# VHH binders against UPF0758 protein CT0611: the designs that were tried, part 3

Target 1, 126 residues: UPF0758 protein CT0611, of Chlorobaculum tepidum (q8kes1)
Amino acid sequence: MNLKVKGARDVFEYMKGRIPDETKEHLFVLFLSTKNQILRHETITIGTLTASLIHPREIFKAAIRESAHSIILVHNHPSGDVQPSNADKQVTSILKKAGDLLQIELLDHVIVGNNDWFSFRDHALL

## First folded at step 8 (VHH)

Design k4 (from k1 with T102Y)
Fold by ESMFold2, fold request of step 9:
Structure k4 (fold): chain B 126 residues (1-126), chain A 117 residues (1-117)
Amino acid sequence: as target 1 above (126 residues)
Amino acid sequence: QLQLVESGGGLVQAGGSLRLSCTASGSPYAMGWFRQGPGKEREFVASITGDRGSTYYADSVKGRFTISRDNAKNTLYLQMNSLKSEDTAVYYCAARDYGYEYEYDHWGKGTRVTVSS
């Protein structure tokens, strides 16, 4: 029942049909098992992403509750331009550091658009 | 197993252009350029994925450098325009396999680029 992810393409495929309003930015977290199965996802924010709206404590509280081994961030750019913004990079840096301390790895940040995606991991940003 | 061979380095005046090439012995999922300047750590320059051609550039080169690949020839390119003295470095071709199990683990021996004033 739980989809196993190998890489960012699988994350993109998982998110198809799971973004409630594609005209708005959403940030999601995926909680993964030790076998890289998606346990579930959770919406973190809706609207323009800023670092001040990200609360690592709440994200990792949820990750611990789910018994997640690792997490993946996903967000959409309604414009279809999947290049990361400075805010995207800042949020990723904050959550990477928090995950490293808690030993719940941030495996990737995948930005999704119109049939396209960008992976922080694929481009050595993670 | 995977072999990466860079070429195209040399001496160029500031403001000039060079094109680097990297031939691969196979078809890796993602390829990129890294560089190591005098007295500096190796740093990311640009990367491109095999499918869809997703690209990313370091801020220091964005707008001046263009990464591309020819999948039929298993060749990666870096077009370097408006070169600055700060671009002086050994440029390395690197590659990674698809999936979260892998890193950029395949590296060439590098090609030297010197940008003179």
Scores: ipSAE 0.789, ipTM 0.898, lowest interface PAE 0.7, mean pLDDT 91
Fold by ESMFold2, fold request of step 9:
Structure k4 (fold): chain B 126 residues (1-126), chain A 117 residues (1-117)
Amino acid sequence: as target 1 above (126 residues)
Amino acid sequence: QLQLVESGGGLVQAGGSLRLSCTASGSPYAMGWFRQGPGKEREFVASITGDRGSTYYADSVKGRFTISRDNAKNTLYLQMNSLKSEDTAVYYCAARDYGYEYEYDHWGKGTRVTVSS
C-alpha cells in the first residue's frame, strides 16, 4: 500500500535512504494519486541543477503514464543549506506553469539536506 | 477560529525602522507577513515555520527585514530596518495549518506602515 503524504515532513521522511549518493545533487519527481499516495518516484537529473537540463515534456509524459493527479519535486543540497537557489526557483516556475496547463498540479518542491528541509509550499512559493 | 492581531504600524522616515507584532490565539504550523501597497496586489514578505524555524524572505526585503517567532507568547515579529518608500503598505499577518490540503487561510486585519521620503 502506497504511502500517503500529508505535507513536506512526510516527503522528507520518504526520501530517507532513497538518495543513492548524497554527495551529489539529485532531482526527483514524486507521482501522486488523487488521495496523495506516492505512486512512485523517478530521478530526473544527477549533478548541478540548471533549468536547461529540465524537460517538462518528459516529466509530464511520465506523470500521464502513471495516471498521476499531482506531482512533487524533491532534490537534495549536499551542502546541507536547504534555501532555494535561483535555479531551483526557475525549475519550479517552469514545472508549475506546465502542470497548471495540463491540470497535473505541482503541489510542492521540497529541498532536503543535513536532517533539514525547505518547502516551497510552506513558504507560499507554491 | 485562529485569531491573528497585528500591531506596530505607523508613520516612519525613510531609512528608519519599525517592529511589527502579530499575536495568535493558538500556535499554527507556519506564519508569515504579507503586504499590500497602494494600487498593488497583496505580496509575500517573509515566513517562518514553527517546527524547525525555517525562514524565507522576498528578494525585495532580504537583508533589511527579519522574521521571528516567540512560540511561548504565540507572537510573530517582523523587524523592518532601512525602510524605503516602496515598503509603504498594509502589512498582514497570516498563518497556515500543516498539510497540502491547507493554504494560508488565517489572516489578521492588517497594520498600516507609511514610509515618508
Scores: ipSAE 0.785, ipTM 0.891, lowest interface PAE 0.7, mean pLDDT 91
Fold by ESMFold2, look of step 12:
Structure k4 (fold): chain B 126 residues (1-126), chain A 117 residues (1-117)
Amino acid sequence: as target 1 above (126 residues)
Amino acid sequence: QLQLVESGGGLVQAGGSLRLSCTASGSPYAMGWFRQGPGKEREFVASITGDRGSTYYADSVKGRFTISRDNAKNTLYLQMNSLKSEDTAVYYCAARDYGYEYEYDHWGKGTRVTVSS
């Protein structure tokens, strides 16, 4: 019954209509089952992304509570340019390290824009 | 079964240009260039997806290198401009299938690029 995610295109399609205000940057986490089904998603931040606003403890507390096997990060760039910023890469690195230690893998970070997306996994960043 | 064959390597003067090619025997979802310099570990250079042409470049090559692919010919290219001695490496073509269960698991044998002073 839950949507299965094969790759980043499926993440992009899932996020259509789920970003409350596309003029603002949102960062989400998707919690996935062992079958890569989306258990639920959670908004992490709204506004300009900085590493200081990201608390791995709280994200992985939620992931453990959901019994997530893995997670995916998603955020939108209101400009429509989906290339990752340095802040995006820094946040991804922090959460990848935390996930590796906890064995709750960060499968991807998908940046969505105007009918476009960028996948960290597709580009060997994860 | 997927075959990746690089070509176009050679000796070039610093500041010069070189164009690498990689012919694939099929149509993989994503392709990329990696390189391994003398005494160094293999590192990512650039990648491109076949579905929408999404690209990404390592910071060390951004603005100097351009990745492209011709999906009709299953050929990946790397245009390398403003070459530096630090770009000396064996350059590998790699590919991955669509989906989180896959990685960059298909590799060519590489083509050598030497940048001289």
Scores: ipSAE 0.799, ipTM 0.901, lowest interface PAE 0.7, mean pLDDT 91
Fold by ESMFold2 at other seeds, look of step 11:
Structure k4 (fold): chain B 126 residues (1-126), chain A 117 residues (1-117)
Amino acid sequence: as target 1 above (126 residues)
Amino acid sequence: QLQLVESGGGLVQAGGSLRLSCTASGSPYAMGWFRQGPGKEREFVASITGDRGSTYYADSVKGRFTISRDNAKNTLYLQMNSLKSEDTAVYYCAARDYGYEYEYDHWGKGTRVTVSS
């Protein structure tokens, strides 16, 4: 009931209390139904985000297994500064390209911090 | 439906400043500036959301341009400082509604900025 996502604000609210250790950087993926209901979320990495640690095959294998229509990437910045880094943009680009090919759309990348968030989609980065 | 009207374009010497305005007929969730230079594809410049004032700038304009929004006047601004010849373009105001079902689908007709050497 509380699983449906309309936009980035809803993603931010969903992630409250779901980041195990906010002092560490986490990357998550949300798998969404055709009705933008969150089917499941999954932790991709813990620690400093680099593009070389991202394995699109494993993410999209999971998305297919979940029968996901689309995905959303979520990433916390322990500093509270939610502006995207170059690594954040690179990861997003890789997963967007893979999703476009598989027609499992990357709807957004939401960076969360100290009661603040940044949406790639809101800013035409997706 | 939302109408967007840009103004403030013109001829400016390199190193100069110019302020663009975009008047909206409503209050969209997010607004932005895009530009299209001679012989180039349209590119993103800057954007701002109405809820929290979240902003983002293209690397080429970061530190020189400032986007702002006056919700009481339904007006979006772009303050352009330290202008370069590469900033010569038609500048378009654009807007999107809240939600993943929407895109930047509302566009103005543009205002021309020419930066002379």
Scores: ipSAE 0.791, ipTM 0.898, lowest interface PAE 0.7, mean pLDDT 91
Fold by ESMFold2, look of step 8:
Structure k4 (fold): chain B 126 residues (1-126), chain A 117 residues (1-117)
Amino acid sequence: as target 1 above (126 residues)
Amino acid sequence: QLQLVESGGGLVQAGGSLRLSCTASGSPYAMGWFRQGPGKEREFVASITGDRGSTYYADSVKGRFTISRDNAKNTLYLQMNSLKSEDTAVYYCAARDYGYEYEYDHWGKGTRVTVSS
């Protein structure tokens, strides 16, 4: 679907019903058009997030294939505490650097809980 | 245009406390505090959103500073406890509109905080 995303609340709403098992951490990437329409999302990892599990090559290969203008990271915290961990910040930093080099911007990293979210962009982390 | 006016800066002894205020002329989506120390670049301190009250703090101030927001008064606060000399800076209130097309583009003129030994 070509849902247009204005900000992090829209990302949170998009992810409702799209996390297969909310008791496990999932990391997703959303691929966006030049008009901030979601082209597709893709599951990157399932399980506790570490920087060693992130392969920028594969994420940006998919972004190029989708003709994405930009990307958004999304992951859930099963605990419901949506504050970013150090691993979340490390992953974000890696993908921001790769995206800057490839000119495919990482617009945000949104951490989702049951009825709450945290946006890296809203807090000047991106 | 949105106007942001900081107040509450001053001279404080190390270990002391100070509360900064920032009055906004409207109701921006997200607000934050940034600071610029002598000879340094401006750095993030803390932020809070109006939507759900989501907060975030720089590691250097966690546990010592508390950001809060009174939406009825359009006022942002920063309670600063256990102040250190490295907290000496001009503190800026900043705000951003909702959406990925916006940045922290609204800035106050700053309020100076000096922490003496």
Scores: ipSAE 0.794, ipTM 0.900, lowest interface PAE 0.7, mean pLDDT 91
Fold by ESMFold2, fold request of step 9:
Structure k4 (fold): chain B 126 residues (1-126), chain A 117 residues (1-117)
Amino acid sequence: as target 1 above (126 residues)
Amino acid sequence: QLQLVESGGGLVQAGGSLRLSCTASGSPYAMGWFRQGPGKEREFVASITGDRGSTYYADSVKGRFTISRDNAKNTLYLQMNSLKSEDTAVYYCAARDYGYEYEYDHWGKGTRVTVSS
């Protein structure tokens, strides 16, 4: 079922039950329609997040193939601490720059824990 | 139109403390403090959401400043401790509505903080 997202709370709710192994760090991308419906999500990395693991080419190839208007990054912290790390900020910056060039906007990066989340957009980081 | 009114600015000696307040005419989803030092661009200081109290701080103020919010009074606070001369700036209260179609679009007129050495 295609969920319309208004903001970060909806992204958090979407990801409930959709993280295969919550003991491991995952980075996902959500592809959104012009109506902010989640078309699908895709796993980018599993394991400790570093900027060197990010391949904008493959992410935006998928976004174009899906006819995505925009994307959202989602990242879980198994620790439950949803504050962004420096690596999280670096990854976000890379994909924001790529999205700006391609005019496929990075709307948010949402870090999820058990019953908590952090939104880059809510805190002026995007 | 949402109105934001800052108060509490003034002259403080280095190492001192000051508490800023911002009264909102409504209940915006997220609020924050930004500042603009002499001859510098406006920069982010700290932010807080109303739903869960999620906070974020710029590295330059982390550990020294505390943002808080009283939703019943529609009031945002910034407790500034261990002030440095580099904290001298006009401090602006800002707010953002919930949703990706919005950004930090509501701004107060600012309150001046001067930290003397």
Scores: ipSAE 0.799, ipTM 0.903, lowest interface PAE 0.7, mean pLDDT 91
Fold by ESMFold2 at other seeds, fold request of step 9:
Structure k4 (fold): chain B 126 residues (1-126), chain A 117 residues (1-117)
Amino acid sequence: as target 1 above (126 residues)
Amino acid sequence: QLQLVESGGGLVQAGGSLRLSCTASGSPYAMGWFRQGPGKEREFVASITGDRGSTYYADSVKGRFTISRDNAKNTLYLQMNSLKSEDTAVYYCAARDYGYEYEYDHWGKGTRVTVSS
């Protein structure tokens, strides 16, 4: 049975041990079922995040292929500082808008660091 | 039913300080401050989670405002320093429960802050 996600803490716990090289920035998308179970995750980028590297078409094509009801973004900061960057906010805004139009909701963007996390949803950014 | 009651608003000169309080009837997962200035839409100010004290601030207040929370008293604070006329607004306390099924859907009635100079 797939892990059910209730909130950002569950996302943080899911990502423990699932980031291949924690010294590098990664952006992941989690695809969720109608029951908020993680179907799978997919690496979107490795390296410094910029909005120009994000292709909403490919993310939502994958979401549709996976039959995802909703998605969550996860992004690690190797520094351990989990505050969102301008690029993090820009990427989130773009994908929020796309998801709203397609009715595949972006539930959260969780930034993970060294035993800490930041949730866009918890802070009313989503 | 969760109740949120703000206090501490008032008239203050530009450059001054004010501390807002919000007493909650329970212990919500996350709390925040929002404000609505004259003729403006309501906007986010700052938020804090109860579990690890994660905080976030709007750019317009960062470095001047400090959000904090006393979980033993179920009280949220906003320390507002170096106040500007642009900070004039009704300040609302808001809260959300843990989980993606919830939103910031608990709101106080607000406390008015007027910054003069």
Scores: ipSAE 0.788, ipTM 0.898, lowest interface PAE 0.7, mean pLDDT 91

Design k4 (from k1 with T102Y)
Fold by ESMFold2, look of step 11:
Structure k4 (fold): chain B 126 residues (1-126), chain A 117 residues (1-117)
Amino acid sequence: as target 1 above (126 residues)
Amino acid sequence: QLQLVESGGGLVQAGGSLRLSCTASGSPYAMGWFRQGPGKEREFVASITGDRGSTYYADSVKGRFTISRDNAKNTLYLQMNSLKSEDTAVYYCAARDYGYEYEYDHWGKGTRVTVSS
């Protein structure tokens, strides 16, 4: 209930110091309240991202337990190139579909590098 | 009321180039180009944010089109090179404000681009 997220810049700032090993890819989910306050975040995967390793059931089970109104995905690129990969787009599509069905909206997917970020929402991908 | 006015469309032979412009009456956070070809749904072309100049391109135009923005003139550009017949469309300038409560909900009237074989 503490940090309110207005847009992708706030997500990027929240993730500073919260990525355990920035030399590896991580996918996180942020669970948000109705006021866009971060309830908590959770690590979904560590290592090279593939769509087959994403389990919407487990992500949304956690979202329901948190009473989340919405979620945001966050993914770091150790290379520093924050442009979305095909895998990033595939993962986003899967979780958007699941969220639409459960009415727990996927507000954004934010890819973070060292001092830069990319927002799916800002670029009409969500 | 943010207003967006496109210009620069026209008739061009395949392989040619055009530069589209979009003048905004204010300074929106993110701007982009969308297009609608004959008998097709409107589709995303490219976008750019104001704060860090983050860009994204549709796969069909990547490497051929370049989006840019002159914030001092509130003008968005699309440099279109190596044009193909499938690029024929009405091109729309669009914009959104910062924050998850906003969408791309400011639109220009469009400028027509026709690419002849």
Scores: ipSAE 0.790, ipTM 0.899, lowest interface PAE 0.7, mean pLDDT 91
Fold by ESMFold2, look of step 10:
Structure k4 (fold): chain B 126 residues (1-126), chain A 117 residues (1-117)
Amino acid sequence: as target 1 above (126 residues)
Amino acid sequence: QLQLVESGGGLVQAGGSLRLSCTASGSPYAMGWFRQGPGKEREFVASITGDRGSTYYADSVKGRFTISRDNAKNTLYLQMNSLKSEDTAVYYCAARDYGYEYEYDHWGKGTRVTVSS
């Protein structure tokens, strides 16, 4: 069933059991309906996140095909330290701008660790 | 109606310390400090969530400022050490509810911090 996402805790709970290899960094995008239900998720990259690996046109092409109202970016830090890096902030900024132009909002960027998470939205970064 | 009241501002010499407090009339999900310096736009300083105590600091204050909450007293703190003239500002307490429907919508009136040489 489609999980309705209220906030970042729900994103963290959704990602439990959905990260194939927690020793590697994964970047996902969640596509959301108008009712904040997760339509599906998609793996964007595996490996150290850099802004050069992010292709907004591919992410938003998928979002348009899915008829997504909004998106959430999620990635894990294998170290367990969920504080955002400069690369994380750059990626977020790029996708925020693209989403604003297309009116497909980037609601949050959630960084997940073992028993912890960080939300850009909770900390006024979005 | 959630009310936020800041206190603890004042005049302090560079290198000194101050502790700001913000008393809330309820228990919001996340709280933070923002500041507005003379002739500048309001900027983020630090934030903390109530559920797991997740924190974040602006680069300009990292290592010098510490945010904390006492949930039993509904009070947010900002310990400011090694103060610089650039820290001179009105400091605002802000809060938001849990969920993507909400933003930092609750604001105090601010407390003034002046850092002199």
Scores: ipSAE 0.799, ipTM 0.901, lowest interface PAE 0.7, mean pLDDT 91
Fold by ESMFold2 at other seeds, look of step 9:
Structure k4 (fold): chain B 126 residues (1-126), chain A 117 residues (1-117)
Amino acid sequence: as target 1 above (126 residues)
Amino acid sequence: QLQLVESGGGLVQAGGSLRLSCTASGSPYAMGWFRQGPGKEREFVASITGDRGSTYYADSVKGRFTISRDNAKNTLYLQMNSLKSEDTAVYYCAARDYGYEYEYDHWGKGTRVTVSS
């Protein structure tokens, strides 16, 4: 059985050891089952995050292929400061809207840093 | 089950300060402040988690408001400095349990803040 996530702490723990180069900014998507089990994750971008690099069509195509019920975004900040940037908020908003239309919910966006994280869901941003 | 009771609202002159309090009957994972101004929808103000003290502020209050919690007293605070007339609203305490199955589902009845001048 795949790892089940209950909340953002579990997402943070899952990503330990799964970021290839922590000195670079990565955006991942986690595909989840109806029971919040991580089916798999996929790297969306490496490098400075901008909304222009995000293609909702491709993310949700992958989500449909995985039979995902929901998704979670994970983004590392090499600086260790886990507060969301404007780009982080913009990307989240775009994918939230797309997910709502397709009924593949964006449950959270978790920003991970050194030994800390920020959850959009915990702070009513989702 | 969880009860949230706000206090500390009142009338204050622009540029002034107030401290809002919210006493909880338990120890929820995350707590926050929301507000509803005249003729406006309820909007997020600030939030804080109980485990690590992770915080987030709406842009409109960042730098002027400080959220904090005293876990021993199950009390949430909002220190409101440099108040502006646009901060006039009913302020609501809200709480969220840990986990994606939960939302901000626990709400106080609110405390009124009126900023004059």
Scores: ipSAE 0.794, ipTM 0.898, lowest interface PAE 0.7, mean pLDDT 91
Fold by ESMFold2 at other seeds, look of step 12:
Structure k4 (fold): chain B 126 residues (1-126), chain A 117 residues (1-117)
Amino acid sequence: as target 1 above (126 residues)
Amino acid sequence: QLQLVESGGGLVQAGGSLRLSCTASGSPYAMGWFRQGPGKEREFVASITGDRGSTYYADSVKGRFTISRDNAKNTLYLQMNSLKSEDTAVYYCAARDYGYEYEYDHWGKGTRVTVSS
């Protein structure tokens, strides 16, 4: 059964046990239905996040194949410091713009650490 | 409807400090401070969640301002240190409920902060 996401805490809980190697940075995308149910997630990149690693074409191609209504980005910080970096903000801005054009909304970007998270949406960044 | 009442604004010299308070009539999930300076658009200052105390600060205030929240008193604080003339504004308390269907939709009437040279 597909898990329904109400807010960022649910995203954090979903990602527990789903990060293959917590010592490395991962960027994931969650594909959501119109009822905010997680259809599936996909790893976008592994390694230090930069804007040059992001390919909106491939993310939204996958979102379209999945019939996603919206997406959520999830990014782990192995350090445990969940404050967004400038790269995190740049990536979010790029995908928000692409999603707005394609009408596949970027609902949130959730950064996860050891036992903590940060939500762009909770802090008016989205 | 949730009510937010700010206090603590006033006149202060540059380099000085002020503490703003915002009392809420309930316990919203997230609260924040926004401000509107003379001739400027309203801008984000800082925010904090009630669950784990997650915080975020605008770059212009980071290191000078501290947001905090007393959940027992439903009161939000903003400690403002090393004030600059650019910090002169009406400061608004705002709140949002938990969930992606909600926005920062609850606002106080604001409290004025004037920083003199």
Scores: ipSAE 0.782, ipTM 0.891, lowest interface PAE 0.7, mean pLDDT 91
Fold by ESMFold2 at other seeds, fold request of step 9:
Structure k4 (fold): chain B 126 residues (1-126), chain A 117 residues (1-117)
Amino acid sequence: as target 1 above (126 residues)
Amino acid sequence: QLQLVESGGGLVQAGGSLRLSCTASGSPYAMGWFRQGPGKEREFVASITGDRGSTYYADSVKGRFTISRDNAKNTLYLQMNSLKSEDTAVYYCAARDYGYEYEYDHWGKGTRVTVSS
């Protein structure tokens, strides 16, 4: 009964009620099957996002363990402003490069706020 | 086949303003402007989604350019203010459909903008 994602709206809907403390920034990864079904998600960090807190080896170790075909990044901005920060772009770039090497594609990075979202894929950033 | 037709390009003095338009033959999910300057590679300028009006701007144009969309007319706009010589380029309208299986695959032929000093 895994949810199949078509695009960023499905990712936003999946994350409703799954952010433990909306006053804090969380970064999640979603692991997807070959049919773009969400296998599960995993919390990567809690708190202000910076590239130094991202460990691609641990993310892709988990992706391989899950037999993921692809991944999606999700994080929330407690302010409700879903525009990507420079840190968001840096994290995305690092994980895109790592995924390309491992052939586990980073399909999107979705930033969620209060009833709104921003998709890197929708805006040609991925 | 989705068709995109740009208009509004021309010669404008530095510091001036110009408004570009792009009419679409349908209602694509997301639209954007890209540009290619003399001797340069094509680069992203700005984009907007049709459902929520989510926008994003390249750093080089943020605060000077405004993207907007009239979904009733299937028309995309780019208001360009405080133009600089570096903004001289052919500006292309592009669009993509909803979903991860799609990319920005629909392109107009472009409209030329020349910013004179």
Scores: ipSAE 0.796, ipTM 0.900, lowest interface PAE 0.7, mean pLDDT 91
Fold by ESMFold2 at other seeds, look of step 8:
Structure k4 (fold): chain B 126 residues (1-126), chain A 117 residues (1-117)
Amino acid sequence: as target 1 above (126 residues)
Amino acid sequence: QLQLVESGGGLVQAGGSLRLSCTASGSPYAMGWFRQGPGKEREFVASITGDRGSTYYADSVKGRFTISRDNAKNTLYLQMNSLKSEDTAVYYCAARDYGYEYEYDHWGKGTRVTVSS
């Protein structure tokens, strides 16, 4: 039975124990059903996030293959500072636009740190 | 339903300070300040969640404005320091419920801030 995601706290809880090496930056995508259940997640990049490392066609190809209704991005900051960087905002903007065109909504981007998280959606960035 | 009432707007000289308040009739998950300047579209200023006090600031106000909330009084604050003429706007308190099915869809009527040169 897949976890139903209500909001960013559920995303944070889902990612506990699912980041292989928290000393490294990871970007994940979560594929969601029409009922906001996590179908699965996939690692997109490992290492310092830049917009040039993000290939929307590969993300949305996977989303279409999964029959995802929507997606959520999750990104860890090993420093523990969960405030979004300019790169985080650029990546989010690119994928939001792509998702709008394909009608596969980007619901949130959740940045996780040591003991807390930041949600783009909670702060009107999405 | 949820009601938001702003106060504290007024006329202030550039470089001055002003503190806005917003009293909520309930306990929304997240609250924020938005503003609409003369001839401009409404824009985000700052937001804070009630669960952990997570905050975010627009680049234009970071370091000058401080958002806070008193959950016991259901009151949101915006401390505005080093005010500039471009901060002149109607400031709106807004709130959202927890969950991806909700947005910032509860709004106050706004309070006017005028920053004179």
Scores: ipSAE 0.795, ipTM 0.902, lowest interface PAE 0.7, mean pLDDT 91
Fold by ESMFold2 at other seeds, look of step 10:
Structure k4 (fold): chain B 126 residues (1-126), chain A 117 residues (1-117)
Amino acid sequence: as target 1 above (126 residues)
Amino acid sequence: QLQLVESGGGLVQAGGSLRLSCTASGSPYAMGWFRQGPGKEREFVASITGDRGSTYYADSVKGRFTISRDNAKNTLYLQMNSLKSEDTAVYYCAARDYGYEYEYDHWGKGTRVTVSS
């Protein structure tokens, strides 16, 4: 059964136990159905996030292959401080624009820490 | 319908402080402050969620403004310190429900803040 995502707390709960090495920064994409069910997730990068490591064509090629209606970005901050960095905001902006052009919406970017999370959507950033 | 009522606006000297309040008729998932300066578009100031108290601040107000929320009183606060002339605006309380289907779609009438030189 596929988990239906209503909001950022559900994304945080989904990612529990799914981050291979929590001491390293990981960026994931979640591919969602028209009913906001997680079809699957995919690791995009491991290591310090920078905008130059993000290739929209590869992310959206996968989204199209999955027949995803929308996507969610997730990444962890090993420090536990879940506030978005400038790099996090830049990456989000790039993928938002690409998704708008392709009509595959970026619904949220959720940053997860040990027992905390931050949602771009909850704070009017998306 | 959810009702939001701001208060606490006024005239203050640059470098001074004000505390804004917003009383809600219910307990929405997230609340925030937005502002509209003279001749400008409405802009985001700060937001806070009711579940874990997650906060976010616009860069222009970080370190000077503090958002907080008293869920027992359904009241949102904005403590505004080190006020500058560019903080002059009508400040609006806004709220949204939990979930990706919702937006900040409930708004108060606003409270005016004027920061003099």
Scores: ipSAE 0.795, ipTM 0.897, lowest interface PAE 0.7, mean pLDDT 92

